# Designs tried in a protein design chat: VH-VL binders against Sex-regulated protein janus-B (janB). Part 27

Target 1, 140 residues: Sex-regulated protein janus-B (janB), of Drosophila pseudoobscura pseudoobscura (Fruit fly) (p54365)
Amino acid sequence: MKILNCFSLIGQCAKPILRTYTSPAADLLKLPRVDIKEGKLRYLLLSVYIHGETKHARTVVRGWNTDSHDDIYYKNVRAMEKLGLCTKCLGGGKMDNDESARKIKIHGSCKTFGAANHHKTKEILLSSSKYKNFNITVKK
Key: E = the ipSAE of ESMFold2; O = the ipSAE of OpenDDE; V2 = 0.75 times the mean of E and O plus 0.25 times the DockQ between their complexes.

## First folded at step 18 (VH-VL; framework fv_concizumab)

Design u3 (from t2 with heavy chain E100Y, light chain E55L; at its last look DockQ between E and O 0.48; V2 from the best seeds 0.00; counts 0 for: pae E 2.3 > 2)
Fold by OpenDDE, look of step 18:
Structure u3 (fold): chain C 140 residues (1-140), chain A 120 residues (1-120), chain B 112 residues (1-112)
Amino acid sequence: as target 1 above (140 residues)
Amino acid sequence: EVQLVESGGGLVKPGGSLRLSCAASGFTFSDYSMSWVRQTPEKRLEWVAYISYGGSYTYFPDSVQGRFTISRDNAKNSLYLQMNSLRAEDTAVYYCARYYWGELEAFDYWGQGTTVTVSS
Amino acid sequence: DIVMTQTPLSLSVTPGQPASISCKSSQSLLDSDGKTYLNWYLQKPGQSPQLLIYLVSNRFSGVPDRFSGSGSGTDFTLKISRVEAEDVGVYYCMQGTHFPWTFGGGTKVEIK
């Protein structure tokens, strides 16, 4: 059984294609920290940054109704690349988001990227205007 | 102790409607997702419906999609299954089941069931 | 839908002897999290189904240690190390990895 070493996919920093006037810094600041759907979700915790400027990285939560964490990752990487931004995955998990109950349950891990810091995910969710009053439970 | 008590079963004609109820006790009902599972006369188990702990999202198999509706009243600790356009193949014992999320991902508690018979 | 195939359909066991039930899925039950959602239920005569094993190998609370679950991918096994009279009933596997959730056809365990 070859243990496929999960090589940490070093976020391919695409060279900034010198497209249009929006500073990557401005786009990074405008980037929503939370984009999650309602339902049984897979989620990723992502670090988004400007190439060479890792100190100013923005941590974001992405939670979608998908059977693959990789789908969340690659869609976000492509979206960030269009903005001249780099993406690093910090891990993932599962999320049950019931907006009617104002409850979110976070647990699990991502096979590819490992488990996210679910407490950091909770903090980011609670920092958003939409989820600030939600009861967020973290389980192992 | 966790208790689930189903009611509302009976005899119904094909094309008829029936509403099942499940009364929950012994736990914080609003913290748990709930399901209906049926057992056919041939003793096959079939998942019928899922509802989230707040009721914001539901899931159904294709066999009952568009005919059945699951709902809950957390203030009354009650789960419901509205069954419309009933068919002979819907004849079963219907169980209310608690779905334990995260650690188990299983039906950890079941009611005693209520019998639904669809016959001409 | 994922088809769950249980074998045998029935098993007659002498008390104190071991029993083994197989459950095969038509597709892998491994999800993108590296978890496998396979559960085992027992329905005793005249009772509702009860949870025995969750996540392939974890015993539910109050389940005797004589019960064990194993397997991966598509092949799963429930073992009873020493069958007792109270173990009579129908055993069901269930997959919870993919919607819709599906059960095996059941295995009837009887005492000789």
Scores: ipSAE 0.766, ipTM 0.885, lowest interface PAE 0.7, mean pLDDT 94
Fold by ESMFold2, look of step 18:
Structure u3 (fold): chain C 140 residues (1-140), chain A 120 residues (1-120), chain B 112 residues (1-112)
Amino acid sequence: as target 1 above (140 residues)
Amino acid sequence: EVQLVESGGGLVKPGGSLRLSCAASGFTFSDYSMSWVRQTPEKRLEWVAYISYGGSYTYFPDSVQGRFTISRDNAKNSLYLQMNSLRAEDTAVYYCARYYWGELEAFDYWGQGTTVTVSS
Amino acid sequence: DIVMTQTPLSLSVTPGQPASISCKSSQSLLDSDGKTYLNWYLQKPGQSPQLLIYLVSNRFSGVPDRFSGSGSGTDFTLKISRVEAEDVGVYYCMQGTHFPWTFGGGTKVEIK
């Protein structure tokens, strides 16, 4: 059998039930780096990574009009666990996102996780296609 | 100095409509979110509408949701409250208020108010 | 909606004496950001409300230091160390932690 007949050997011997599986690495790369709503928001800066592979963590911004920073953390941890991914919170704050003015204000802290590096948050927002031309200011 | 001047109040029958205006001066209007707060004849204060500094999003309490609309024209330094399907319980003095996001998280300046009376 | 209860409803104070106003909320006003968004406003006779205190204890610009705020969780107090004639009016607490924002019913302060 020549190299091309190796594939024929597999096809001749068995018809395994095969499914395309996404890997945790593929799911990590597909994560939106920014997922924020319009409004008066609480936000978290999150590090997402494959268990045991913190060297290649992906930093993401999540901001919603919700009652507590814990709601954002909890929802994201559950979503990432379904993908086989770990989540570490790098801190939080508050954000005012007025998309018609193309302006975002960032400030504040999270009691549980501390203040996020708001400069890092600004960099991530400006790297996204949606927010790259926004006026983004960090307040005290 | 910061000035907020409301107008457009008056007497209206139940089920009617009224549009309030607020003229702002003495600050960069487009940098601030704005609200309407009303004071009933019994002197209770009720927040009734919020609009972001660019006008992109708004918030309302359930008591006026679907009946009141808040808008702004930043080129004219003006804030508006459209009140539809008015009820007797909407009778109040309506204040235009500036909201200071971040450092204060409070209504730091208020107008003088305009009176709305809903009666048959 | 969070109910804000003020006591007393009215207060008659001898000039130069202290006054104390209580404000209680039906739920904790501690935000997940670690701050408590409890504000105090004064409405003098014939005037619109004006901001006195924000974030429980911070005086707004121009507010005399005889005004002080304190409290945490659900229990808050506004104190006036020496009541003056210009302090008469109705005092309102307000919570800004949870939508919808709500005010207390007011406390009328008068000089007796």
Scores: ipSAE 0.515, ipTM 0.821, lowest interface PAE 2.3, mean pLDDT 90
ESMFold2 (binder alone), look of step 18: mean pLDDT 93; pTM 0.952

Design u4 (from t2 with light chain F99Y; at its last look DockQ between E and O 0.55; V2 from the best seeds 0.67)
Fold by OpenDDE, look of step 18:
Structure u4 (fold): chain C 140 residues (1-140), chain A 120 residues (1-120), chain B 112 residues (1-112)
Amino acid sequence: as target 1 above (140 residues)
Amino acid sequence: EVQLVESGGGLVKPGGSLRLSCAASGFTFSDYSMSWVRQTPEKRLEWVAYISYGGSYTYFPDSVQGRFTISRDNAKNSLYLQMNSLRAEDTAVYYCARYEWGELEAFDYWGQGTTVTVSS
Amino acid sequence: DIVMTQTPLSLSVTPGQPASISCKSSQSLLDSDGKTYLNWYLQKPGQSPQLLIYEVSNRFSGVPDRFSGSGSGTDFTLKISRVEAEDVGVYYCMQGTHYPWTFGGGTKVEIK
């Protein structure tokens, strides 16, 4: 069984297509740090940055009702590429988000990208206006 | 100690309705997802309904979809199953079960069950 | 729906002897994250089901070490290394990987 070294998905920094109007820097600053749905989710922790400017990377959480973390990754990569932004996956996991209870549970890992720092995910969620008052539990 | 106590079972005619209740104690009810699982007269186990911590989302198998509704009152530590358009095939012992999400992904505690009989 | 097939349907075991129960799924229970949500339950006579094993091989709290779960993909096994009188009942496998969640038909374990 060839262990496909999944490590070498170096985020394909698409060359900035010089679309004229919005500075990639402005788009990076406007990028929502949290986009998660309600329900049983897969989630990714992503680093979004301008090519060559990794010091100004924005860490974002993406959590969707999907059967694959790869779907979350590729959809976000394509969305960021349209903005002239690069994406690196920092790992993933599972999330149970009940908005009525204001409770989120986080655990698990992504087979492709490994486990995210779930505590960092919790910090990012709590920094959002929507989830600042949620009880967020990181499971082992 | 975790306790789940079902009630509301009985005899009902085909096409009738019944509401089951489950009283939970010994744990923080709002921290757990809940389910109903039934056991047929033939002793087959069938998952019937799932509800999230606050009841924001629910899941059902196709066998009961559109006929059954699961709800909860976290202030009363209570789970409910509203069953409508009952069929002979719905005859079973209905168990209230706690579902642990994330660590176990299993029904870790079950009630003693309540019997539902659907007969003409 | 995923069909869970248990074998045998019944098992009569002498106390102190080992027992083995097979559970086969009609589809792989491995999810995209490499997790397998297969659980084992025991229903003792006149009782509700109780959790024995979760995620293929993890014993639930208070479950004796004589119980072990193994398997992967579609083929799973519950073993009892030395059957005791208290182990009498019906054992059920359950898959939680795919909706709807489904149970095996059960395996009755009796003492000889």
Scores: ipSAE 0.881, ipTM 0.930, lowest interface PAE 0.5, mean pLDDT 94
Fold by ESMFold2, look of step 18:
Structure u4 (fold): chain C 140 residues (1-140), chain A 120 residues (1-120), chain B 112 residues (1-112)
Amino acid sequence: as target 1 above (140 residues)
Amino acid sequence: EVQLVESGGGLVKPGGSLRLSCAASGFTFSDYSMSWVRQTPEKRLEWVAYISYGGSYTYFPDSVQGRFTISRDNAKNSLYLQMNSLRAEDTAVYYCARYEWGELEAFDYWGQGTTVTVSS
Amino acid sequence: DIVMTQTPLSLSVTPGQPASISCKSSQSLLDSDGKTYLNWYLQKPGQSPQLLIYEVSNRFSGVPDRFSGSGSGTDFTLKISRVEAEDVGVYYCMQGTHYPWTFGGGTKVEIK
């Protein structure tokens, strides 16, 4: 991978939060738990937190129509850094989201970050307003 | 047993339209994504369309994008390919194929094909 | 688009002898999920294509164990350990890692 994760940025604490009217804690609470596209997707399960404050960590699901899981990771790391937040990848997989059938299938892994806990991903999806009534299956 | 039976092929002039059908049986059709794959007179295989099991999304290669549409009727166990603005290079045998998502990730069953000839 | 190149274009094989077919892709077929989506199909005379091998080396249901697949990255091989008369036809590789999905040009296997 050519990009750095948030570990290389631990010494740069103040800039992003000085330019907003919200605190990192407020931004973390407003962070969407689910952001997935429709289609045959790659997805990551991410832990987002204020550096050094893991008790406020939020686990989020991110899925896109990209050629690589690394694209999803880079996009999300940069977005979180603008909010003063750190990101840790908890693994990934693949997802088939057919919204007209209200069905999501989940399986697989990410080479770089390993397999996500797909049952945790299912729980998060079912907790969202958009996907709470979907038939969500974890394939082996 | 899984069966896929294509129909609707024939001779059309360039610029014309044709609608292909595929009747599915022997499996729960609405659980599977489907595709059309064509075989040219030179025996090359080309993937031309994909539709998700609920029909919510579709994929096409650039060569047919905007000219072909794929649809399904899960109540009738039927898959369709609407081909518009046909060109001579669309001449082929068109196969209906089932796609197994997940571990397999392949076209596991194919129909017998229906022939489309585009000529003046 | 990913170009899939098969060699040889044609094989004539004495029954009972091995056959080997090469498939090369213009880019790596390794997906970021760690899997390689390289499949093999056989089209027997007068028939539609049939799945033989998926994900490089896995035999589809009912495929005899004389068929084996191997390879990684950009280089893949299908082997038939002992060619039988029913194995004649055209063999195609296919990649499913990158859109659009593409097939090799085919390798015709005949009995001498």
Scores: ipSAE 0.580, ipTM 0.834, lowest interface PAE 1.8, mean pLDDT 90
ESMFold2 (binder alone), look of step 18: mean pLDDT 94; pTM 0.956
ESMFold2, look of step 19: ipSAE 0.543; ipTM 0.827
ESMFold2 (binder alone), look of step 19: mean pLDDT 94; pTM 0.956
OpenDDE, look of step 19: ipSAE 0.863; ipTM 0.919

Design u5 (from t2 with light chain Q27R; at its last look DockQ between E and O 0.56; V2 from the best seeds 0.00; counts 0 for: pae E 2.2 > 2)
Fold by OpenDDE, look of step 18:
Order: sequence, then C-alpha cells, then structure tokens
Structure u5 (fold): chain C 140 residues (1-140), chain A 120 residues (1-120), chain B 112 residues (1-112)
Amino acid sequence: as target 1 above (140 residues)
Amino acid sequence: EVQLVESGGGLVKPGGSLRLSCAASGFTFSDYSMSWVRQTPEKRLEWVAYISYGGSYTYFPDSVQGRFTISRDNAKNSLYLQMNSLRAEDTAVYYCARYEWGELEAFDYWGQGTTVTVSS
Amino acid sequence: DIVMTQTPLSLSVTPGQPASISCKSSRSLLDSDGKTYLNWYLQKPGQSPQLLIYEVSNRFSGVPDRFSGSGSGTDFTLKISRVEAEDVGVYYCMQGTHFPWTFGGGTKVEIK
C-alpha cells in the first residue's frame, strides 16, 4: 500500500515585501474576480488574502486554455506573491466558454485540488459585468 | 426525437469545392457542440471538424486544416462544412454528429451521412 | 496523432456466446485530471454509427446491460456477455482525450 502522501501544497504565504506604494489591501480590492478565456478551459477557484487576514479573502475564478490546472495555480500564486498576497486553491474543474452564444458549461474536478464548488463559480461569474447575462450551466 | 439530416454531397474533381449542410431537429441546437465525422471507402472513421455552441471556436485535424471550414446558423438549426482544395483522400461518407460536452464527451447522435466523391 | 489499434479485425460468434474486443492506444488516454475519454460505437449494417459506451465503462441510454466497457491507460476492452443477432455490425473505439480525436480501425462482429 503506497501511501500517496498528498502533500497539501500549503500555500506559501510569502512575507509581504514592503513595496512602498500600494497596500496589499488596495491590490486585493483591485484584483479581478474573473479572468477566464474563451474555449474549452481548465479552471480554478482561488481564495486570495493578506497574510493573517483570512477574513477579508477575495474568491476569484481563473480559467485558461491549458492541459494542467497546476499551470493556472502556480502562475496565479506567483502573481499574487508579487502583490504581497497569499493564495489558497478551493478546487477546480473544466469550463466550456462560448462568448458568442453567451453560454458557459462547468463540470469536473482538479486531480490535485479536488472539485470546486461549481455553483459558487457560477455565482462569481454572474457577478461580473462581462458574464452577468450568460447562461451558465453546472453539469453533474 | 433527435434528428440530423446531411445534404450537399456529390461528385467533385480534385481541387474543387463542396459545401455540406446538416439540418438538426428534436433538440435545442444552440446547446450542443457539433462535429463532422467522415467514413472512408475502407470504413475508417475520421473526425473532421468541431464547432462550439455558438460557433465562437472550432477545431480541425491537420489533414483538413486550412482547407475545411465549419460553421453554424443556430437560427436555422443548421451546421455547414465548407470543403476547399478537395483531394481523392477526402472521398467519404460525411456524418453530422452531435457532441455532448461535460457529461458524455462523445458523439451521442449521428445523421445518415452524405457521400462525397473526389475523382478525376 | 494517437493510433487506436483494434483486435480482432473480425469475430464470428455463436448466438448466446460471449464476445470480447480489444482497443489499444499508442499513448495513455488518461488526462491530467484523471479522466479517460474512450468511447465505443456500433455501426449496424446500412446504418450510421451509434454510441454504446462513453468514458471507458458507462453505457449510453438504451444500451443493453450485456455490453460492458473496461480498461485504463492504453488498454481497453468491450465485452458482450451474450451476443444477439441485433449485435451484428462494426464496433469502433474512439479516443477523445487528445486532439485530434481518433478512431480504431473497427472490429466486424458476425453471427455463425
């Protein structure tokens, strides 16, 4: 029985490098809640927060044309670290986004992070100005 | 009942062009991705084209890339395949197929096909 | 492209006997999410292909329980527990994990 040690990738909270001009709080508030592409996507639901301030976390959706959820995760972690922000993955899945039809279908899971709450993903997408009028279907 | 009816097949010379049509009925056409799949005279099946629900993106194999175009008119429940620069190896029965994304990831319904013959 | 190899090319079966068809892929059909998109189709004589099995082992709606799919990675099998006269046709495996999507060469099933 090989115990696959699921190394929980503990989100490396990089210590806030005191970059002088924008507070991490201001950057967190300006962070887009939705960044998804058109097409057949992998997506992650991410919680972005200031170190020690988990109560003020911002949940964001990231959906890209990639063969790996890990690529989405690590690119976002590195981007958030530059802003002095921490990232926790809440899960993932697949998304089919057809912008011409204004239709999004969501299903599936991430092998590494599990399934996201797809209904929460739908809620976040519909809260955006771009996707507020989309027909979003969560598949089983 | 789901129905897919292909048309526009025929005899064409090498280098010629042909446009296939597929009429869809019995389902909400705009809720499904669509594909063309061909069957060669040797009975091999080959995926030819994919189109998303609204037609915002398409996929092709290298064998037809740059020669074929897939399009749809959701108001007419119609799928199209424009075939240009036709070759002898494009001779096949062309099927319109519905692709179910997210649950089946398969072609769940197929038309009866239309025959395309590319000959000198 | 992923090459799908089916064996045998043809199978002659006595009614009520079991049948087994193998499908091998030149590359693993397991994606990064742990999904495997292998489908089985039946083309009956004079008809279009019809879906039998999706995602390795799931029967499509209306497909009899005598049909079963199994396998993983590169090796897949369709089984018919008791072949009936209506099961005559050409069976195709298809991979949908990697673009371009590709089919096996087919296996003809006949009744003895």
Scores: ipSAE 0.842, ipTM 0.903, lowest interface PAE 0.6, mean pLDDT 94
Fold by ESMFold2, look of step 18:
Structure u5 (fold): chain C 140 residues (1-140), chain A 120 residues (1-120), chain B 112 residues (1-112)
Amino acid sequence: as target 1 above (140 residues)
Amino acid sequence: EVQLVESGGGLVKPGGSLRLSCAASGFTFSDYSMSWVRQTPEKRLEWVAYISYGGSYTYFPDSVQGRFTISRDNAKNSLYLQMNSLRAEDTAVYYCARYEWGELEAFDYWGQGTTVTVSS
Amino acid sequence: DIVMTQTPLSLSVTPGQPASISCKSSRSLLDSDGKTYLNWYLQKPGQSPQLLIYEVSNRFSGVPDRFSGSGSGTDFTLKISRVEAEDVGVYYCMQGTHFPWTFGGGTKVEIK
């Protein structure tokens, strides 16, 4: 977190004007591990990290109803770069999220980034409060 | 083994409504997304509705968006199509179709169809 | 919407002879997942459509090996190596890559 402090007076008696910024490390910890829509989705498994610190990366699931997997990737890259974070794609696939049935089906691949480890994706989903009680099926 | 049986077709005037039903058997209905596909008198096929296996989301082409509603009752193994504001171009045989997500991404089983005629 | 164009509109074939049906799409059917969702259906006289081929070239269960599919991008072909009497009907291609899903206009296959 960065605090912008402005002193302009001799004798240092001016009231500080404070702006609060979150550091990249704090932003990384606050990232949702899961952000998926309801529907017939394309999804990516992403590694997000502070530049040069890949050993402390956070693995996240991102699923969206878009025309291409590439759209999901570039949207997330731009969002992470605003936070001072780098993104590596670990692969992708397809996901069918029916929240009223509390069921998610996962399969497939991404041409650009390859197939994600869908079992890792399932593990991450089940660790979240929203999806912990879902029936999650991984298909080949 | 897989069986899909449509019903509820008939003759209706433009602007009218009909509700189609599809009874499913021989498979676990709640594991499959479902669709309606229609065949015009000119024998063209047109996809008209999709519903997820739990009913949580639906898709429609623009030609029927806002006029047709798709629903399902998984306890009764039944799929429904509510058709409102019917037009002459909605005249068709309406098929209930099972969608196999993942491996096929196709309509793998179809019912026999039910005929809807919209005329003045 | 993706326009699916089939040629020819009809075929008259002597039994035992090959047949070939073309399907062209107005846009590439290659999905960003690396698959191409181009399917073929047969509607025999008096019956509902039945799945023959999915994902360009995979035969559905129970489909004889005389049926084969090929193609990529925008150009696809269904071939029947030796047409039999039971193969008569209307053949439809369908794309499942882009909503709304769309069908070709059909190709009627008849025995000469």
Scores: ipSAE 0.495, ipTM 0.809, lowest interface PAE 2.2, mean pLDDT 89
ESMFold2 (binder alone), look of step 18: mean pLDDT 94; pTM 0.956

Design u6 (from t2 with heavy chain Y53S W101S, light chain D31S D33S; at its last look DockQ between E and O 0.02; V2 from the best seeds 0.00; counts 0 for: pae E 13.3 > 2, placed apart)
Fold by ESMFold2, look of step 18:
Structure u6 (fold): chain C 140 residues (1-140), chain A 120 residues (1-120), chain B 112 residues (1-112)
Amino acid sequence: as target 1 above (140 residues)
Amino acid sequence: EVQLVESGGGLVKPGGSLRLSCAASGFTFSDYSMSWVRQTPEKRLEWVAYISSGGSYTYFPDSVQGRFTISRDNAKNSLYLQMNSLRAEDTAVYYCARYESGELEAFDYWGQGTTVTVSS
Amino acid sequence: DIVMTQTPLSLSVTPGQPASISCKSSQSLLSSSGKTYLNWYLQKPGQSPQLLIYEVSNRFSGVPDRFSGSGSGTDFTLKISRVEAEDVGVYYCMQGTHFPWTFGGGTKVEIK
């Protein structure tokens, strides 16, 4: 989808979708790149983007101690929909996050979405303030 | 050590143009969003431009929208601010600032600044 | 635009005594994600601004424990429990919740 005429859109639209459209770029910029818990986790690598603009996506890491990768996916999809953003899963895996030892081990895959690029996940974690000095390893 | 070094400031007449540069080192430049923040002679801080880590998203306040352009060259670890149609109120010290958009949502490192003076 | 109002404009403090700086925003800084993007910066004489506090109350790496931030909604406070000579400078609050991002007018802290 293209935004062909924003003056025409403002003049023609009174629907709630307009309010979400007016700030989706700001919400994308503020989206945390990393949101993981301590301990043994399932995680997903997610691409979040403005509708129709997948080449401008923001890649994020989301991990919880849950029995299902699908729960992580659907919770994030619902949260992004409230912000007017789309979500695509890039794969998943598991993560052993030992914060007291400052170590993270990344491994495994997701049944539904396949294996994430764990080296990309490692790069994203190391770019964050909290995990930048952790010893992060990827198991094959 | 994170370093940001601005250059390209100077004296310019109203209506003129300047291009500021910021050289980055000590971190993976392409992983970070960047901004320009200016400090007026009255010591007020004003955010003036933002660019995403890949360069696809830019934002400006209304005061400079349409006159300023922000760009980056990730292969050269360089950030740029093109300033056109300069006005006296654009006189300021211009800082290059790194924006940590994940954990902090803040400007965590700033350069030394470069001075732009707009006067006849 | 969100107006950020700092008080006092200046503060003269005896070394070792506490200092408190208020920052008030013209609108709530609570974002739709539930986070409040209120930051504090210090500009020491002759230097660039440096980050002290992010997201209301979190100290940036290397910031001493004597600095603490608090607040919610529209009202925020930076406290220095025991002012030292190296704390002299201008303190700025900044909101990152609403575009355009805006700074407070600054509070100059001096040693008596």
Scores: ipSAE 0.000, ipTM 0.534, lowest interface PAE 13.3, mean pLDDT 84
Fold by OpenDDE, look of step 18:
Structure u6 (fold): chain C 140 residues (1-140), chain A 120 residues (1-120), chain B 112 residues (1-112)
Amino acid sequence: as target 1 above (140 residues)
Amino acid sequence: EVQLVESGGGLVKPGGSLRLSCAASGFTFSDYSMSWVRQTPEKRLEWVAYISSGGSYTYFPDSVQGRFTISRDNAKNSLYLQMNSLRAEDTAVYYCARYESGELEAFDYWGQGTTVTVSS
Amino acid sequence: DIVMTQTPLSLSVTPGQPASISCKSSQSLLSSSGKTYLNWYLQKPGQSPQLLIYEVSNRFSGVPDRFSGSGSGTDFTLKISRVEAEDVGVYYCMQGTHFPWTFGGGTKVEIK
């Protein structure tokens, strides 16, 4: 009589990692409005929102030392998707950010997404604690 | 697998020039920013150069500014560091490093390094 | 330039015991985005540096959970909850918030 030791595979109930479902709304509110680097940048103006709730969209500035506006867009889209958030590009341009001189120059356009409202970008930058005292110029 | 292979290190006299190369494989090279980081004989790490994915943006510390040039050939999956007016303090192991810009903001992969010795 | 000061310079740890490394910056590493670009690297003997932690507290892929990063502003800490023989090497903090990017002087971790 071969005692078949039924090794009861005690299914380790993987405790559901309570993903603290930070509500997409809570994540939207925590999103930094400004993420820009120092130096010569490409930037995008993005509208981030909860699906179906476009009235509560948050406008954000993203400015990186990249050769492609598309890289900024797709990286942000993927980051927002992980949070259950939607992203719309409102346009872009270029930004010269001199942190030492406290000067920012906003100019140009994005070939793919068109020109952002550079004045809106300036307003968002000045609303940040870091850039509130910067001399921000907008050029065509 | 991501691979970075440095070459072009050697012995050079003060005031001399050297060109380092880094061959990249295992990823889409044109999608990533790249850097050179050196390690001194005292084992200090020093960032030396940055270049954007398309090569349009380059940054240097003041210690090498005006002496070093970083460039890339995305068609050849190659990164370069042209070093001119070399000094004894430039003696180091030079690492090619991938920089994940906009996500990690870190050097996520490093080569094995190539040794540069500046001596009389 | 931002000066990164690591303490201690060396640490000898009994296997299974915790380790803690401090990294202090001469200026705040808080970016305009509210992100802090502080990274930790390990250089094992005879190897190149490898990424451990990015943005203060995020473990890089394949990094064991015994490694943790914390801190804010100018004060940062790397902790190893239970040091293993494979954790021997030199640990470096690095700031990527401001140009030029700068590293700490390193902390050598050895096994007793």
Scores: ipSAE 0.017, ipTM 0.669, lowest interface PAE 6.0, mean pLDDT 90
ESMFold2 (binder alone), look of step 18: mean pLDDT 94; pTM 0.959

